# Ledger of designs, part 1: VHH binders against RNA 2',3'-cyclic phosphodiesterase

Scores and structures below are computed, not measured.

Target 1, 188 residues: RNA 2',3'-cyclic phosphodiesterase, of Aquifex aeolicus (o66967)
Amino acid sequence: MKVVRAFVGFFTSKSINEVAERIKKEVDLKIMGKWVEPQNVHMTLQFLGDITEAQAIEVIKNLQEISKKNIPFRIKYKGLGVFPDVKRPRVLWIGVSEGANKLTNLAKEVARLNAKKGIIPKNSKNFVPHVTICRIKSYDRKTLNELLRKYRTVEFGEDEVNKIALISSTLTSVGPIYTVVEEFYLGG
Positions, changes and structure headers below are counted from each chain's first letter, unless a header gives other numbers; Kabat numbers aren't used for antibody chains.
F is the ipSAE of ESMFold2-Fast. E and O are both the ipSAE of ESMFold2, at different seeds. Each is the mean of both directions, binder to target and target to binder. V2 is 0.75 times the mean of E and O plus 0.25 times the DockQ between their complexes.
[cut] marks letters that were taken out.
Atom coordinates printed by the task and the answers are left out, and those that the model quotes come from them; centres of patches stay.

## First folded at step 1 (VHH)

Design p07
Fold by ESMFold2 at other seeds, look of step 5:
Structure p07 (fold): chain B 188 residues (1-188), chain A 122 residues (1-122)
Amino acid sequence: as target 1 above (188 residues)
Amino acid sequence: QVQLVESGGGMVQPGGSLRLSCAASGFPFSSYEMSWVRRAPGKGPEWVSTISGSGDYTSYADSVKGRFTISRDNAKNTLYLQMNSLKPEDTALYYCAKDLGEYSYGTEFDYWGQGTQVTVSS
């Protein structure tokens, strides 16, 4: 009966958790919006939207299966990008270089297993590994273009992907609160 | 059970105004960005405007800036598009779209309404 807003993913390590605050200071109000707090910085493998408790149980079973079939792997965070595109920049994000294909394959497997349980994947065909750092409200075009160019080849850090989780969100007046519903460590 | 129902279209002379509405149901409306998209005769879809879940951020295609205003009433689960100074090139079927925002990966909306026709002619 009850639904929760949820996604499958993991929180990032300390290597990039404060990049949003650093970039926010660098642009000095010329890119404004909802900048992501360090504790909320995460990688999304599949956005589930609003799911029931029964659906959450099925997702958890699928994540357990997936965790047994995968071993930890390294990813490297590189570059900045925007969604949907530079003409309509609504989301500023950090990209992935090394390990992007492994993340994509993991996201496809999550979506495939959930689809078998009637949990239809949101935009699984177009998965792009990314870490959101700002939900843009307004911006100076020159500043944004310079930022994207400056950081095109910059590596921000790296992470070992060693677990996957079902994470729920609760909207509050000061932003989302994320709660780990269940997490599984990837195999040996 | 997601449903999006557009209304408020019609025929209008150049320079006229229309207000489109979109009644939303079957999902937590305030949790999602919403967009207006239009399809002119014989053409593909063209993004018109987007509004954040709370309504505190809006954006517009260059072709409609200053003439169109997107808004939402989260208490009524309703999305609006106020269209002023209408031009013949605004003639199109206008769709209300549930936007995935950061999860759109730049290419897709979650759901589309049936559309409401706007015709601007003399």
Scores: ipSAE 0.167, ipTM 0.548, lowest interface PAE 5.2, mean pLDDT 86
Fold by ESMFold2, look of step 2:
Structure p07 (fold): chain B 188 residues (1-188), chain A 122 residues (1-122)
Amino acid sequence: as target 1 above (188 residues)
Amino acid sequence: QVQLVESGGGMVQPGGSLRLSCAASGFPFSSYEMSWVRRAPGKGPEWVSTISGSGDYTSYADSVKGRFTISRDNAKNTLYLQMNSLKPEDTALYYCAKDLGEYSYGTEFDYWGQGTQVTVSS
């Protein structure tokens, strides 16, 4: 059976899609890893992992239904954080202040409808709104701690969340390629 | 179906060594980060170590750094944990876990096995 690695989400606006490159330059090799290219900066509502074409069709149907029940809303990007925690920093991300609850509710609805079709990523109930900017491989602890403190209250920009999409990923020799499989505008 | 089967546990004296194995099936093993997690008696899960899909990045809890080594053999779909200089506080049920990386939101893992017991006592 043919599978594709996919998630439900949306790409960020130009206002924050270059933050990863700015932070990368600021830390000057003291945080090494795979820094996210501007065209790949995105918000994940639900990571699906490896899904079949049949499962993708069911997800698309669910996203269409969800898009009709939701209207566009604003989010504001604020602060930096790491997953899973500062003792084990694997992912550096931008957080969300305004609109975080609306994103969480949207993610819960996506997970709920997909679960009815047997698509149940176990970590979806613990959704934390975030935008990944670096997948960390090595770091200087002092530099990371200072970075997190410096940016704790910094606002990076904002977006209007006006669509949701099923997005697939393919790893190539030049990095990941994200492809919009299908997207739906909210309020339709 | 995803299956993770741990083995290699046992009883050892303090200062001894053990190598744990985890046989994985039902998913594209090399595409996922893998972790070891342990539960001491009466305690919740404690993250021990993580390895990237290719094996080029590893990380360890402070309590095990320098004593434990995580590795993987992607040709055999197998995860390993070499444990040296074992201490009584390493006594726990050890689980291998399929780690979703940024989508795990902290210590949350997608799947783990039934575990293998490690007991360090004189």
Scores: ipSAE 0.085, ipTM 0.468, lowest interface PAE 5.9, mean pLDDT 85

## First folded at step 4 (VHH)

Design n05
Fold by ESMFold2 at other seeds, look of step 5:
Structure n05 (fold): chain B 188 residues (1-188), chain A 122 residues (1-122)
Amino acid sequence: as target 1 above (188 residues)
Amino acid sequence: QVQLQESGGGLVQPGGSLRLSCAASGFTFSSYEMSWVRQAPGKGLEVVSDISDSGEYTTYADSVKGRFTISRDNAKNTLYLQMNSLKPEDTAVYYCAREMGEYGWGTDFDYRGPGTQVTVSS
């Protein structure tokens, strides 16, 4: 069976999409890695990994149900963080302040319905609302710590979460190519 | 389908060396970051070392720095771990693991092999 690598989520607004480029310039090569291009900046609600076309159909049906049960809501982007932690930073991300609980509940609902259809991604972790801006390959420790401290209370912008999508990805040597498989607007 | 197969484990005396290999197939090996993880009996998994997709960047657990060297040959789809100055505390099953790539937290793995036993005793 043919499989696709996919996630459930949504792409972010224009104002936040360029934060990766601004931070990259600010750190002036002291943090190196794969910085996310504006068109690829997104929120992941659930990473699915490799799924079959049959599984993708089931996910799409679940997203349609979820979209009917949820209305649009606002989120505010605040602060920078790293995964897994500051002693071993691999992913640099933008956090969420307002709307974080609503995103978490939405992600749990997605995971619950997919689990009922036997779609349980490997090595799942508790959901933490975030937007990845750089996958770090090397860094200067002082520069990273100062960056995280400087931006701890900075708000980067906001979005209205008004749709959810199944998005497939294809890895290339220059980064991922994302394709929206199906999307649904939230409505009540 | 994704397959990872470790080899090169065995019984070795303290201070000795081993070289582990992991043959990868079923995916574009050169596009993925890879890891060696280990598990002693009754213990959880410990990430021993990570290597970037190109091989340019590596990290090591503090317990193995200076003794272990991770490497990869993208032309042969093979991951390696050179283990020198082995200690009894290095006794474990060693697994080759593929990182989740763009969506992981940098220590998340979606595939691993069956493992190879490394035993350090005299």
Scores: ipSAE 0.343, ipTM 0.664, lowest interface PAE 3.6, mean pLDDT 88
Fold by ESMFold2, look of step 5:
Structure n05 (fold): chain B 188 residues (1-188), chain A 122 residues (1-122)
Amino acid sequence: as target 1 above (188 residues)
Amino acid sequence: QVQLQESGGGLVQPGGSLRLSCAASGFTFSSYEMSWVRQAPGKGLEVVSDISDSGEYTTYADSVKGRFTISRDNAKNTLYLQMNSLKPEDTAVYYCAREMGEYGWGTDFDYRGPGTQVTVSS
């Protein structure tokens, strides 16, 4: 059986899609890794991992149901953080201030409906609203600490969350290729 | 579909060496970061070492730094762990694990092998 690597989420608007390039230039090679290209900047509500075509069909049905039950809402992007923690920084991300609880509730509904269909991703984590800008491969500790301190309370922009999608990804030697499998606007 | 198979474990004296291998299939190996993870008897999982998809970047747990070396051969779809100066505390089942990559936190694994036992004793 053929599988695809997929997530539920949405691409961010222009308001923050260039932040990764700006930060990359600011750190001037002292934080190295896979910096996210503007067209690939996105919010993940649930990472599904490898799913079958049959599972994808069920996820799509669930997203359609969820989209009818939710209305668009505003989010604000604020601060930089890392995962899993500052002692082992692997992912550099932009946080969410306003609207974080609404994103969390939406992600919980996605996970709940998928679980009812037996779609329970391996090694799932509790949802933390974030937008990845770099997967860190190496870094200067002082530079990273100063960056996180500098940007902790900086607001980068805002978005209206008005749709959700099933998005598949293919990792290539030059980076990921994303395909929107199906998307639904909130509010029907 | 995704398959990871470890080999090279065994019984070794303290101060000895072992080389672990992990054969990967069912996915584009060269596109994924990989890890070695171990579980000592009655303990949780410990990430021993990580390696980037190209092999250019590596990390090590403090307990193994300077003694263990992770590497990969993307042409052979194989991950390696060279373990030198082994100590009784290194006794564990060692697992080859695939990191979730762009969608994880760099410590999240979606697949692992069945593991290989390493026993270090006099």
Scores: ipSAE 0.310, ipTM 0.655, lowest interface PAE 4.0, mean pLDDT 88

Design s20 (from p07 with S31Y E33D)
Fold by ESMFold2 at other seeds, look of step 7:
Order: sequence, then C-alpha cells, then structure tokens
Structure s20 (fold): chain B 188 residues (1-188), chain A 122 residues (1-122)
Amino acid sequence: as target 1 above (188 residues)
Amino acid sequence: QVQLVESGGGMVQPGGSLRLSCAASGFPFSYYDMSWVRRAPGKGPEWVSTISGSGDYTSYADSVKGRFTISRDNAKNTLYLQMNSLKPEDTALYYCAKDLGEYSYGTEFDYWGQGTQVTVSS
C-alpha cells in the first residue's frame, strides 16, 4: 500500500514571504540551517506524517465538512520565536497574534475529526500557530537572542484564512516539494 | 514502511563506553535529521542528540556534551551514538528517532525504534 507524507494547512501570502527573506538576509550566516523557500512558506494546522490513500480520502471528507462549518477570518503575523526553547533552538518561526485562537480552534477540529478515523500524529504537543522560516542547524547565540528581542512585538503582515488544504510533501535532496491534493474554501 | 532498529546496549561500569547503532529503512535516510532520545526509569523521554541529514551539524543535550558523539553512515543507512565516560544517570532505554523536521516543535518525531537498554551500574 502506497503512502503519502501530508499535512493540513495553507500557504501564506507573498507579503509574509518578503519578510521571511529579509530576516534570512539580516542574520546572514550567523544562523545556519534549512531556510524555507518563499514559495514553500505555509501554516500547518496538522501534520499527518505518512498516510495511506484510504486515509487521505477520509481526511478530505473531514476537511470538506470543516470548511462548510467555518467562515473566513483574518490573522496577523507578529513576532519571532523558536522551538522548543531558546536553550535548544531548532525551529525559527513567525508567530500569530490576532486570529491565533481561531487558528487553534480550527486545528483542534481537524485533529478531532481525523482522530475519529484513526488518523493521529505519532508525536504531538499543544498546537501553537506559527510559520516556520528556518530549521536551525547552528547559530550564533548573541545573534539569535538579539533577533528574537528585536522582533518580539513587530507585526509582519496579515492573511485572510479562507481555505484549508490537504498538502502532500516529497522531500528531495534539494528540499521539499509540496503538492495541493485537495483544497476547500471556508463557507460563510 | 519506516523501520528503525536499535542495538548495542548492555551493562557497563561507570566510566565505561558503549556504541549504539540504529539501522534505518523505508525512507531516504540521508534527507532526514536523526535523533537519539532516552527514557530513564520512571521518567518521560529526554532528547539526547541530533545530527543533520548530511552529518555536518550535530547538537547535544547539556547532560551528555563532551561524552557522547552522534554520527551517521548514509551509505549504510545507519545512525550511531558513541557513549564514553558513562554515568549511572545515563541508565535508560535509548531510542533512535526520525526527526519531524520543519513540522517539529522541537521534540516531535515521526518514528521511533523499539529501544536498546543501557545500564550503568556501580
């Protein structure tokens, strides 16, 4: 049985992609790792890992149901953070201020419906709305701390969340390739 | 089907050494960061070390820095953990984990092995 590596989410607008590029240039080689290409910048609501085609069909049905029960809403991007914490920074991300609770509720509903079909992540933590811009491999501690402090309250832009999608990913030697499997516009 | 199989555990005296191995299959091994995670008796999982897909970047928990060395052989699809100067507090089940990557909050992993027991006794 064939599996696909997939997540539920949506791609961000071009306005946030330019901010991500500016931050990459600002830190230069002082924070090294896998920086997310502009076309790949996205919001993940649930990472599914490897799912079968049968599971993908169930996810698609669940997303269709969820899309009919939710209306579009605005989010605002604010601040930079790291996971899991500043002592062990592995992921550099852009946060969400306005609309964060709505994103969280949407992610919880996605997870709830998928769990009813036995589709749950192998590891999970509480959902934190974020947009990953770099998987950190090495960093200058002073540079990272200054970056996080500088951008703590900076607003980067906004998006209207008006669709959710099942997106497959294929990791290649040069990075991930994302394909929209199915997308659904939120109702109103 | 992703599969991770750990080996190389055992009993050792304090100050001793062990080398753990993890045989990986079912995915393009060199594309993914790999981690070692351990579970001490009565405790939850603790991250030990991570190595990048190419092997050129490594990171370690403070508790093991200078004593443990993570490495990988991408031709053999094998991850290693060289553990030197072992202490009783290193006693744990050691798991090989395929890192979640860009979807990780830092301690989330796609897949785990079955674990290999390391016991360090006085």
Scores: ipSAE 0.222, ipTM 0.589, lowest interface PAE 5.0, mean pLDDT 85
Fold by ESMFold2, look of step 7:
Structure s20 (fold): chain B 188 residues (1-188), chain A 122 residues (1-122)
Amino acid sequence: as target 1 above (188 residues)
Amino acid sequence: QVQLVESGGGMVQPGGSLRLSCAASGFPFSYYDMSWVRRAPGKGPEWVSTISGSGDYTSYADSVKGRFTISRDNAKNTLYLQMNSLKPEDTALYYCAKDLGEYSYGTEFDYWGQGTQVTVSS
């Protein structure tokens, strides 16, 4: 049985998709890791991990249903943060201010419908709206703290969330390759 | 399909050394960061160390820095933890863990082993 590594989400607009490269240049090797390429910058609503083709079909059906029940909405990208915390920063991300609750509700609906079909990712976490820009491998503590402080109130841009997709990924030695399997526009 | 099997634990006196191993299979090992996590009796999991997929970058919890060395052999799909200058507080069940990759919130692991016991007693 063939499996695919996938997530539910959407790619960001050009308004923020180059932020990772700008911040990478600003920190000048003092934060090292896998910086996200512009074409890969995205919002994850649910990471699915490895799913079968049959499961992917069920996810696609669920996304179609969800897309009909939701109206497009605006989000604003604001601030930088890290996961899991500043003492062990592994993921550097852009946060969401306006529209964060709507994103959270959308992610909960995706998870709820997939769970009804037995699609419960092995290591699911409570959803926190964010856009990953770097998976940190090493860092200078002063540089990271100053970066987080500098950008705490900076607005990076905005998007209209008007579609959701099932996106497959293949991790390579140089980074992920993403393919849109199916996407649906929100319409109500 | 993914399997992680730890070994190399045992009883050691304070100041002693142990080398843990983790045999990995079922995934492209070199593409993933790997971690050691430990659980002492009556305590929750504590992150110990992480090594990048290529092996170029390592990080350590403050409690083990300078005493423990994480390494990997990507040709053998094996992760290692060299533990020197062991202390009684290092007593724990040590797990090998595979990072979720691009979708982790920093402490999520999609696979982990059964663990290998390390006991440091006088």
Scores: ipSAE 0.329, ipTM 0.655, lowest interface PAE 3.5, mean pLDDT 88

## First folded at step 7 (VHH; from s20 with P28T K98R S104G Y105W)

Design v6
Fold by ESMFold2, look of step 9:
Structure v6 (fold): chain B 188 residues (1-188), chain A 122 residues (1-122)
Amino acid sequence: as target 1 above (188 residues)
Amino acid sequence: QVQLVESGGGMVQPGGSLRLSCAASGFTFSYYDMSWVRRAPGKGPEWVSTISGSGDYTSYADSVKGRFTISRDNAKNTLYLQMNSLKPEDTALYYCARDLGEYGWGTEFDYWGQGTQVTVSS
C-alpha cells in the first residue's frame, strides 16, 4: 500500500515562527545548516514515520477523540537547546516553559490511543516539548555555547494550543513540504 | 518498502582491512543522513559513524577515528564503511541505519539492515 511520512502536531504562531531567521542572522554563518522557514515552524507531539492510508485513518479517528476531551491551553516559548547534546549538536530548538506539562500529557494521550491501534512510537526517548529552528551541519563551538547561554532565560513568545493535526511531509532537495491531512480544534 | 542490505563482512587478522557496503532501496537515498552502528556479542548497540545526505558532513565515534572512513555514492544508492587497522574490539555485527535526525533526538534510527558480521581474530 501507499505510505506517507507523517507526524501529529501543530504549526506555531507568528510570535516565534521567525525566530530561526533572527538567530541565523545573529550568528552570521558561524552556525550553518538547514534553518527552518517560518511556515514550517511546528511542534511535534508524535512522529509517526512512514504510515499507510489505513493507519492514517486510525490516527485521524484518535485525534478527533482527543480533541473533544481537551481544552485549549497557553504555552510560553523559552530558551534554546540542542539535541542530542552540546558535544554533538545536530538540532537547535526553542523550549517550552509554561504549558510544558500539558503538552507532555497531550503527547502521551496521542501515543496511547495510537498504540491501541498498533501505531507504535518511532522513537524511544521521552517526549521533550520543543520547536526546531535549525538542523545543524556545521558550527563554531564558542558561538554555539555563547548562544545557548545568552538565550537560556529569554522568552520568545507564546501560543494558544487550540488544535492538533495529522501532518504529512515530503522531503525535497530544498527541504520538507508539509501538508495538513486533517486537523481538529480542541474543546469539541 | 525501505530496505537496507549490508555486505562485505568477514574474518580478518588484527591490522587488516575490510570495506562494508549497504545497498539502499525504497526511498530517496540522498535525502537521508545514514549511519553505521555495531553490536558486539552480549552488548548494546554502539554508534560508529554518520554521514549527511549530501555527503558533506561526517562524524565518528572516538574509538574509530582515523581508522574508519564513511562514504556514500548517491548515484548507486550505496553507503560504505572503509575499516583499516582493525582490532579485536572491532568484532561485531555491523548495521546500516537510516537516521531519524530531529525526530530521533539526534540519536535514533527508523530503519536498520540485518547486519554483516565482522570478526577480527588471530
Scores: ipSAE 0.358, ipTM 0.665, lowest interface PAE 3.1, mean pLDDT 88
Fold by ESMFold2 at other seeds, look of step 9:
Structure v6 (fold): chain B 188 residues (1-188), chain A 122 residues (1-122)
Amino acid sequence: as target 1 above (188 residues)
Amino acid sequence: QVQLVESGGGMVQPGGSLRLSCAASGFTFSYYDMSWVRRAPGKGPEWVSTISGSGDYTSYADSVKGRFTISRDNAKNTLYLQMNSLKPEDTALYYCARDLGEYGWGTEFDYWGQGTQVTVSS
């Protein structure tokens, strides 16, 4: 059976889309990796992994239901973090301050409805609202620690979360291609 | 269906070497970071090493750094772990795992192999 690699989420607004490029220039090769291009900057609410077309249809139905009973809300982007931790940084990301609880509740609702259709959560960890800006390949420890400290309380911008989408991804030699399979505007 | 099959384990003397292999099928191998995880008798899983989907980034637990080398061959859908300078403490069941990467907060795996036993003893 044919599958597609997909997630539920949304692309960020212009307010933070170029932060990855600015940070990349600031660290000047002392943190190297796959820095996220502006058009690819996004928030993931639930990674689905490989799903079938039948599963994608069920996810789309769930997102439509969720969009009807949730209204748009503001989020504020603040701080930099890493996954899993500073001892083994794999992912550099922008955090969320205001609106983090609403994002978390939305992600839980998405996961709950999908689980009822047999599309179980891939990640057993608590949801952490974040926007990836670099998939780290190599780094200088001092530079990374200074960067995280410098930006700990910096606010990068804000967005209105007004839609959710099922997004598929494929890798090419020049990076990922993201395709919006279906999107829904939040109601209310 | 996703399938991960490890091989290459066995018994070896302290200071010896082994090379583990993991044959992957049922998914686009190059899309996924892959990890080796080991489980010593009576203990929980311990992360050993991770390699990115393209193979251009690797990381290692402190206990194996400098002794183990992870690699992959995306044309053959195969993950490898070269283990040198083996110690009795490396004795464990070694699993190949599909790594969720950023979507697992850097620590979660969604598929595991059956494991291959590595025993380091005199």
Scores: ipSAE 0.516, ipTM 0.780, lowest interface PAE 2.1, mean pLDDT 90

## First folded at step 9 (VHH; from v6 with S52D G53S Y111H)

Design w4
Fold by ESMFold2 at other seeds, look of step 11:
Structure w4 (fold): chain B 188 residues (1-188), chain A 122 residues (1-122)
Amino acid sequence: as target 1 above (188 residues)
Amino acid sequence: QVQLVESGGGMVQPGGSLRLSCAASGFTFSYYDMSWVRRAPGKGPEWVSTIDSSGDYTSYADSVKGRFTISRDNAKNTLYLQMNSLKPEDTALYYCARDLGEYGWGTEFDHWGQGTQVTVSS
């Protein structure tokens, strides 16, 4: 039985896809980990974990239904943050200001339809829109605190959210390869 | 099915050592960061340590730094926790947890073992 590691989401536009590289250079090895390459910068609406081919087919059908019921909308990227918190930072991310509620509603609908097909949400907490730029493995505390303060109110750009996709991930010796399994334009 | 089975707990005097193991099956172990989490009497779960999917990066709660060492063997699908210089406050049920890693918020776990009891008393 074949499984794939997958999530529902979309890749970001040029407006923010190089932010990770710029921040990586700015911190000059004082924050180390897996910095996200421009082509891999994305918004995750729901992480699915390992799913079977049959489950992937059901997710694709759900995404098609969701795409027909939603129209494109604008989001604005603002600020830097960490998860779970500044005392144990594991994920460095870019936040969303405008459009955060619409992203949250979209994520809830994705999770709801998938749950009805037995594809149980992997995240039990409320969705918080964010774009990961570094999966932190080690860091200098002073450098991280200064970075978060510097960028707290900085706007990085904006996107029109006009499609959603099922995206699979395969680890290789050179890092993850993301493959769009299927995508649907909103309003269509 | 995803399965995590902890072992290696027991009773130990203060200052002693234990090594915990967690056997993983039913998923691609090498894709996931793994964590140890403990639950002391009267308290909720407390994060202890995390090791990334490759084993190259580790992190620890301040209360255990320098005393505990997390490791993994991806060929054997096994997670370990070496606990040295044990204190009575380390008494807890210790769980092996599958971390969502690169897709999680850093404290999301989707599977837990049954736990192994560690008791530190004189």
Scores: ipSAE 0.336, ipTM 0.644, lowest interface PAE 3.5, mean pLDDT 87
Fold by ESMFold2, look of step 11:
Structure w4 (fold): chain B 188 residues (1-188), chain A 122 residues (1-122)
Amino acid sequence: as target 1 above (188 residues)
Amino acid sequence: QVQLVESGGGMVQPGGSLRLSCAASGFTFSYYDMSWVRRAPGKGPEWVSTIDSSGDYTSYADSVKGRFTISRDNAKNTLYLQMNSLKPEDTALYYCARDLGEYGWGTEFDHWGQGTQVTVSS
């Protein structure tokens, strides 16, 4: 059967979409991996993995419902972090200060409605709002620790969260290609 | 559908070696990072090793560094774990997992094999 690899989320504004390139230059090959290109910088609310087209239709219906029940809100991007932790850093990300609770509530709504349709979240940990800038393959521990300390209080910019989308990804030998399947503006 | 089938487990004495294999089907193997995870008696899952989709980058838990080697053959859709200098502490059920830890929240596996038992005792 045909499946679609997908997530629910939104792309970031120009204000932060070039941060990955700036940090990549700053670390000068001491953190290597797949650095996220500006056009691919995004916030993930729920990673769905492989879903059927029928499941995608149900997700789209749920997003439309959610978009009517939520109004736009501001978020501020602050700090750098890693997942799962500094002992095994796999994802380097930008955090969220203002608006983090609203993002968390939105992600919980998405997960709840999708679960009612049998679309079970692939992430078992609590949602942490973040924007990935590098999928780390190798790193110098001193460089990474210094980077995280240096940027702990740095504010990178802000966005208005005014839409949510179902986004498909097509894996290629050089990384994912993202396509907006359907998007809905928050409006209340 | 995604299928991951581990093999190569068994009983060995301390200091011995085993090579685990994982046959993958139902997806484009070369596009995914892959991991080995183990569950010892009385413990939860423990990450052992990860290899990047290309095979160029590997990482290991401290407990196995220098003794275990992860590898992959993308032409044969097979993941391997060479286990040398085995210790009783390595006794566990070893799982092959499709690693999605880089996507989303960074810590999850979306498909697992059945596991293969490794027992190290005299």
Scores: ipSAE 0.417, ipTM 0.711, lowest interface PAE 2.9, mean pLDDT 87

